# Ledger of designs, part 4: VH-VL binders against Putative dimethyl sulfoxide reductase iron-sulfur subunit B (dmsB)

Target 1, 262 residues: Putative dimethyl sulfoxide reductase iron-sulfur subunit B (dmsB), of Halobacterium salinarum (q9hr73)
Amino acid sequence: MTNYGLVIDQERCIGCQSCSLTCKQENNVPMGQFWNRVLTQGGDHVDTPSGDYPEGGDGGTLEMTYQPTACQHCENAPCVKVCPVNATYTRDDGIVEIDYDKCMGCRYCMAACPYNARVFNWDEPEHRPEDGTGDVAERPQGVVEKCTFCSHRVEDGLDPACVVNCPADARIFGDLDDDDSTVSKYIAEYDTHQLLDEKGTDPSTYYINGEMSPGRPWKSKKLESELDDDEAAKAARRRSGSVENGYDVTPHVPAETAGGDD

## First folded at step 17 (VH-VL; from x05 with heavy chain G99A)

Design z02
Fold by OpenDDE, look of step 18:
Structure z02 (fold): chain C 262 residues (1-262), chain A 122 residues (1-122), chain B 107 residues (1-107)
Amino acid sequence: as target 1 above (262 residues)
Amino acid sequence: QVQLVESGGGVVQPGRSLRLSCTASGFTFSDYAVHWVRQAPGKGLEWVAYIDYDGSYKRYAESVKGRFTISRDNSKNILFLQMDSLRLEDTAVYYCARATFTWGFRDAFDIWGQGTLVTFSS
Amino acid sequence: DIQMTQSPSSVSASVGDRVTITCRASQGISRWLAWYQQKPGKAPKLLIYYASSLQSGVPSRFSGSGSGSDFTLTISSLQPEDFATYYCQQYYKFPYTFGGGTKVEHK
């Protein structure tokens, strides 16, 4: 059975935000909302490294990794379980979607999502351009939205927009149940991890740890036995790198519509 | 018993203010969005205002926007409607109504109060 | 704003009659439509929500149908207690709006 998944190679990611923007355009995501975010690991804030800047330009310890984050399309999705009207559901192909005609805006799914991947249309959605640019219908006020793996494209045999428009080729999409798929081969060849794996959500998204610099071509990975001592040491560091810095899963508190006291 | 009870209606002069209250009982008030709906004598129903379960989101009908303020005190199980700059066209029975589902944003109204009448002195 | 056009404005019927009331929305509202019954001097009572879901405690002779923009309330066999005014309401988006009402009266 088809089970779609995504691999994100963080070593290849250059933080260009193309995935976030193309997702917004393709899916007519309302102004002020994002289904796909590019977060960072490193310092205390987004787009900040950990470590110290070198005095004199040598010996620096600065480190930062980009963390593209969207709906993880979990196999054991808490958002599906908590939906009182079954508006959130898992498709036969593993994509988690929302039936907007059933969604009553209770936002239980938002509370249940450990990845903060869902957004809510408090007001009537606004778009720029006004008619949107995507091929999907806009969603009304009062519903929850999230990444659909661009199901409308996938149904046409196309990759998600965020994958197609990634200039660094850091995103790999495909059928996880197909051993011959690029995504399956990638997972088999590289050490991958999942976000918040301790939560038991079983995400269909996999990450490869990396550095801020553009990384390895996935097709030309040398065996560890073929690495020189320096390369082996680098590989060892990559394996030991505990993602210590917790994903900022702070719920996007909608900006208080300042009731203008006018 | 699940109940809403309105109070605060009466006879008022144009341009004056009036504050309506709706007291909830028999359910967890803080889990439900609530509405004001009014009905002029011999006329149909008109939605007036919405407030989310935690008070963080409010909406008003255009006819009352800028003049009416909806608020709630979840600790006391009370809904309020502050009506300022009252007009003759505001003459109506005012109902408070509960949304049907817990934490529902869009919902029908399953529980209604008995209503409170607001009229104007000649 | 979404306008709700309810028809007829009044209907004369007898006990046992089938009564049908229609409501049309000026735009698609999916199934976010409710029907209410109101008797003189009383608050409205919810009959149907989500276009066709019967509210708890409401007799089965009441039914709702429709989706998109056209909706119908049906009373299969009118009972003496059913003489009242009925309203449709959309809750698809703010502002919520009601139909003009249909008065069901004795023939």
Scores: ipSAE 0.854, ipTM 0.934, lowest interface PAE 0.6, mean pLDDT 89
Fold by ESMFold2, look of step 18:
Structure z02 (fold): chain C 262 residues (1-262), chain A 122 residues (1-122), chain B 107 residues (1-107)
Amino acid sequence: as target 1 above (262 residues)
Amino acid sequence: QVQLVESGGGVVQPGRSLRLSCTASGFTFSDYAVHWVRQAPGKGLEWVAYIDYDGSYKRYAESVKGRFTISRDNSKNILFLQMDSLRLEDTAVYYCARATFTWGFRDAFDIWGQGTLVTFSS
Amino acid sequence: DIQMTQSPSSVSASVGDRVTITCRASQGISRWLAWYQQKPGKAPKLLIYYASSLQSGVPSRFSGSGSGSDFTLTISSLQPEDFATYYCQQYYKFPYTFGGGTKVEHK
């Protein structure tokens, strides 16, 4: 049975904001709102850098760890539990969705989410004017919204927009219940963590920190399950570090022996 | 008994100000969004303004925007409508109305006051 | 703004009659529609919310139906206390708007 999840490799992430911006473009997210935010960690406080600035071209180094943060599509989702009209629900494939025809805008789910992943459309939604960039659906006023795992793309056999458009190949989407999926293999093979795992929400999003993975090993927009045999073979080679008529991948470095990125 | 009671209506001159009050009793006022709705003599209903349960968000009909201010004092269970720069077209019975569900945003109005009349001597 | 058009503007009916009132929205509003009853000199009273949900304390002879743009309030057997004006109201988005009303009169 399909159970979608996401792996984000923080060692590969360069903080470029592409995932945040492509999410806004793909989903017509209103100005001033974000379904996906790229946070900085590694300093004394969340979203602060660590280290010092170099002087005269030498000296200290600024350390940055980036944490792209959106809805974690939790298996034990507090937002689902608190919804009085069952507008927020978990699909059979693990995606947490909102039925906007049922959502009355009470925002209980925002208060319950420990990740602050939900936003509320207080005002008349932004409607991008037709100007040759295409038609984009109006976001509904008076509802709570969040990252959808781009279910509209996934239902068409495509990876989420933020996955496809990550230039560092740091985002891997797939079926957590398929042991052969890249997402499952990376969770098994790398040191991963879940955000606020002490809260017991059981997130479907995992973060690699410590050892760099090979990243997303296919370049097409397709879900991994939709790759043809040639594409799947190339992806398998890239996971193993082989180089053929395709991409060169970062060599695997075991978590217990990683000394850093030099 | 769940109740809303308006006050502060009366006869005024154009360009003057009035403040309407709506006192709530019999329910936890601070759990509910509230609205003002008006009805001109012999005419239908017109939504005027909205304020969320904690007062953090407000919305106005275009005909009153910039002239009317909705507010609430949850410690006293009172809703207000400050009406400035009054015009003859503002002549109506003004009702306060409670949203049906706690924290409700997209919501119908299950409790209404009896209304307070605003008219002009001109 | 979403225009709400009610029809008819008035109905002459007798006790026991089935009365049907329609309401059309100028755009889709899903099921975010309420029906109110108003008697002269009184505030409106909520009858139906979410297109078809009966408010507590409202007699079962009242029913609502519809979704999208077209909605109907039905009184299955008119009673003497049902002579009143009826309003539909969308609450899909601000500004919330009311229909023009339907007066249900004796005769």
Scores: ipSAE 0.490, ipTM 0.775, lowest interface PAE 2.2, mean pLDDT 86

## First folded at step 18 (VH-VL)

Design a03 (from z02 with light chain S53N Q55E S56T)
Fold by ESMFold2, look of step 18:
Structure a03 (fold): chain C 262 residues (1-262), chain A 122 residues (1-122), chain B 107 residues (1-107)
Amino acid sequence: as target 1 above (262 residues)
Amino acid sequence: QVQLVESGGGVVQPGRSLRLSCTASGFTFSDYAVHWVRQAPGKGLEWVAYIDYDGSYKRYAESVKGRFTISRDNSKNILFLQMDSLRLEDTAVYYCARATFTWGFRDAFDIWGQGTLVTFSS
Amino acid sequence: DIQMTQSPSSVSASVGDRVTITCRASQGISRWLAWYQQKPGKAPKLLIYYASNLETGVPSRFSGSGSGSDFTLTISSLQPEDFATYYCQQYYKFPYTFGGGTKVEHK
């Protein structure tokens, strides 16, 4: 059935923080907290994003790679296993969620998560504006929060806010169990990795390095599965590197290129 | 077997200081958040302070903030309440109380001490 | 702060009676409510947590119900040892607050 996942193309990512900020707006995330953080790896100067990130680039390289990091929605999730009241659980569609009415604030799941993807409301959450943002209710003191894959949007046929609002088209969301989905095709075609793969958590988030992908090939806010025929046809052309009105806007290199001869 | 025992209460003059102690036994003290709760004579219960299992987070009732300090020594299984600038309205039996669940935050109190009385001579 | 309003302030009952005590929160607290029993000169004793979960060692004649802002403690058949004062307490958010108490007395 459906198994949602995310591909992030690090070659396209420009470190703009749009994904982090739109996540805060959409999900009513408290001041001083981030569910989605853009980390820096490598670089020859300090990079300080507009959010509450530490200054972070290491010295000694000639380039900077950005790593947008949130909950990986792991298939083998240690946070689900340690929750004594089953407040943290995996949905049938693969999304890891928290039932805030069950969460007692023990933070075992934070200790178990190797990605530091969970935040805890030690105090009454504060919002700017004070009555909050987005269509999502604030969470109370004493619960853990994290990225939800914007399940409220997905249930309405929309892509997550961070996907829609990435100006570099670096984020692709879809059904990992549909071999024809863009996320599945990109995982099959491009060199991808999963964060902390040696931990055995089996993340549903994949990162592209090396070869740049075509990016998110449709412009509307809809899930790929919700595109009408015209939109789907345009997306297919962009994914293949075919041009819209005469331009090839996305480079593509086949997974198998010419090898040596003997 | 599992118990909390308060000490350090007594008769004191307003404006002075007092330190309460709570000694834990029969359980792994460092796994549990602990609270102070007080009860004025003939009155109901009032939550006073909270300290997390490792001491990293503390919270106080507004009526005591800035005057009282909660602390713990997990190596000795002792909880403390330092009470400065004491007022007549601080007259109460003071209980230490354990959160029910390990690492508990939103939690009820399953183990209580027998209390220690703080009163005033003038 | 969340105000907890408990009623009645007292109830006179006989052994074998069904006793019901109510507690209302000034705002929604989901199910983050506990019930305590206190006898004169003694510390409170936990009876019920999370609105309806019976603490270990507490007799099954005690039960709790409710969610949101309205909660009930029920003693199905009062026993001689149940004459005491009962308190509700919210632990939804700091400061944790108690109801004013309900004294259950003989006669």
Scores: ipSAE 0.639, ipTM 0.844, lowest interface PAE 1.4, mean pLDDT 88
Fold by OpenDDE, fold request of step 21:
Structure a03 (fold): chain C 262 residues (1-262), chain A 122 residues (1-122), chain B 107 residues (1-107)
Amino acid sequence: as target 1 above (262 residues)
Amino acid sequence: QVQLVESGGGVVQPGRSLRLSCTASGFTFSDYAVHWVRQAPGKGLEWVAYIDYDGSYKRYAESVKGRFTISRDNSKNILFLQMDSLRLEDTAVYYCARATFTWGFRDAFDIWGQGTLVTFSS
Amino acid sequence: DIQMTQSPSSVSASVGDRVTITCRASQGISRWLAWYQQKPGKAPKLLIYYASNLETGVPSRFSGSGSGSDFTLTISSLQPEDFATYYCQQYYKFPYTFGGGTKVEHK
């Protein structure tokens, strides 16, 4: 059975916030809210390191790591367990979602989430522009919302927006139950950890720290000199970050079953 | 028995202030959002105000916004409606009502008080 | 704001009759609709919540149906104690709004 998961290579992450912004646009996340955040592990402020700077030949102790954080889509999800109306549920493919027609806004799921991954629409959601930017309908007042792994894209055989638009290829999406998937391979090959693993939530998100991975794989591993004009154009589109032009990347599902392009 | 009891209604002059109270009993008051709903004589129901279970969030009907203030004291199981700058159109029976579900934000009203009448002197 | 249009404004019926009241929302509200019964000089009583859920203690002759924008309250067999005014209410979003009411009276 398909069980979608996400690998985030923290060594590749450059803290550019592209994942948070593209998520906001794709999913019509209301102003002031974020489903996907990039946190800094380090100093007292964002994008600041901890430790001491080397002076006079002394060894430094500076350390900084980015911690992209969204819903972890836990296999043992406390948010699912506590929902009194079963509005939060786990799909057959492992994605944890919210039925907005059932959500009564009790926010018990927010309290239950150890990752603080959920947000609540206290007021009527606002968008800029007013009509929104994403292909997903806005959610009403009085409901909880969060990352859906872009289920609307996944259903079309596409990777989540935050994965596709990561300029550092730091995010890898795929089926955790497929041993041949890139996520499975990376989890096996690299030193990975899960957030708050002691809480027993069993997140479907894994973080690489230490050795850098090759990142999100591409369909073609040709050298630039080997590319034809069309391939070169695709590569250029990739570098430009234009979703509209598509990318020649490896999708989470076979290309023959995909309903569109990234 | 689960019960809400309103008090504080009476005859008032336009422009004056009045404070309504609603006392809860028979349930854990602090676990429920509560509302004020009013009904003018011979008219329908009108939602007035909402306050969340912990009092951290409030909403008002446009007709009373800026004039009315909803508040609660969970330690005493009391809901309040401070009504300032009262107008003739505020004439109504005022009901306090409980949201049906614990901590429910979007909810129907399962428990109502008997209401308290607010009228104006001629 | 969401406008709730309730029809009819009044119904003349006899004991044993089937009574149907309709409520239309100006926009989609999913199932976030409630029905109340109010008798003269009394507070409203919740009958139906979430469009079709019967409140505890309410007789089974009351039923609610609908989703989106069109909703119906049905009394399958009117009883003497059912002569009252009925209101629909949306609680999809603030401000909450009520229908104009339907008075069920003796024929």
Scores: ipSAE 0.865, ipTM 0.938, lowest interface PAE 0.6, mean pLDDT 90
Fold by OpenDDE, fold request of step 21:
Structure a03 (fold): chain C 262 residues (1-262), chain A 122 residues (1-122), chain B 107 residues (1-107)
Amino acid sequence: as target 1 above (262 residues)
Amino acid sequence: QVQLVESGGGVVQPGRSLRLSCTASGFTFSDYAVHWVRQAPGKGLEWVAYIDYDGSYKRYAESVKGRFTISRDNSKNILFLQMDSLRLEDTAVYYCARATFTWGFRDAFDIWGQGTLVTFSS
Amino acid sequence: DIQMTQSPSSVSASVGDRVTITCRASQGISRWLAWYQQKPGKAPKLLIYYASNLETGVPSRFSGSGSGSDFTLTISSLQPEDFATYYCQQYYKFPYTFGGGTKVEHK
């Protein structure tokens, strides 16, 4: 069975923010919100290295690592477990998504996410530019949204926009269950780690640090906007069929704990 | 029993201020978003204002924006509606209503108070 | 703002009748629609939420259907206590808006 995952080579990452920008454009991420962030590891402050120059630190050198962070699409996703209306769900291909038509905006999933990967549309979302590059619907006020691994692209056999547009080829997307996939090979060949592995979420995202990999093999280069009319039409037809997930949205009303009169 | 009770309504002059209160009982008030809804005599229902469970987020109908202020005191289980610059068109029964689900942002109203009437003197 | 249009504005019916009330939203609201019953001098009572979910304690003769922009409240067999005004409400986005109401009256 297909189980999509992402490998991020931190040694290749140059902190250019292309992934965050392209994600925003492709997925119509509201102004002020980010599904994909480029964080740093090093010093006490954002974008600061560890150590001192010219002396101190690791051998007298400064060190800083970029840590691109988005939804980890966890196999053991706490956000799925806590959703009272089953709006957050795991797809058959391992992608964790939100049914925006079911999301009531309770934000339990945000609290449950150890990666802070989810954002909430408090106000009517604003978009710039008005139209994104991807064929995805804007999300309404009152819902949580997050990275979808660009499921709309993946369904068309394309890599996520952040992967395709990474100038450093630092992002590798593929099927974790396919031993011949680049992600599987890299996970086997390189020293990889998962974020907050102690939390037991089992992320489908792996980070390479220490030894640089060859990076992303060139498989797909096209953005949604670069698809021809036939390809676009085919993609649209595929999307219209998948929404029949008959999830029973019976809200779990938490049982009021009867305060015992002692 | 889960209950909301409005108070503070009365007869007021145009341009004056009035403060409505809604007291909650029988449930954990701080876990629920709450709303004000009003109904003019012989007319339909009109949503007035929303406040999130912790008071961090508020929304208003355009008709009351800039004049009305919604607030809450979770320690006392009270919802407030400060109404300033009152107009004749503000004549209505004012209801407080609870969102159905704990911490629900978008939700229907499962619990209503009995309402408090605001009218104007000539 | 989302406009909610209810039809009809009034219905004359008899006990035992099937009553159908419709609500149309000016845009798609998915299933974020509620139905309320209001009796004279009383606060509204929630009947249906999320277009088709029956509120606890509401009789099964009440049902809601629809998604997107067109919604229906159905009373399968009208009872004497069901003579009231009914309102639809969208809570898809702020500002929340109500329909104009439908008065169910005795024939």
Scores: ipSAE 0.864, ipTM 0.940, lowest interface PAE 0.6, mean pLDDT 90

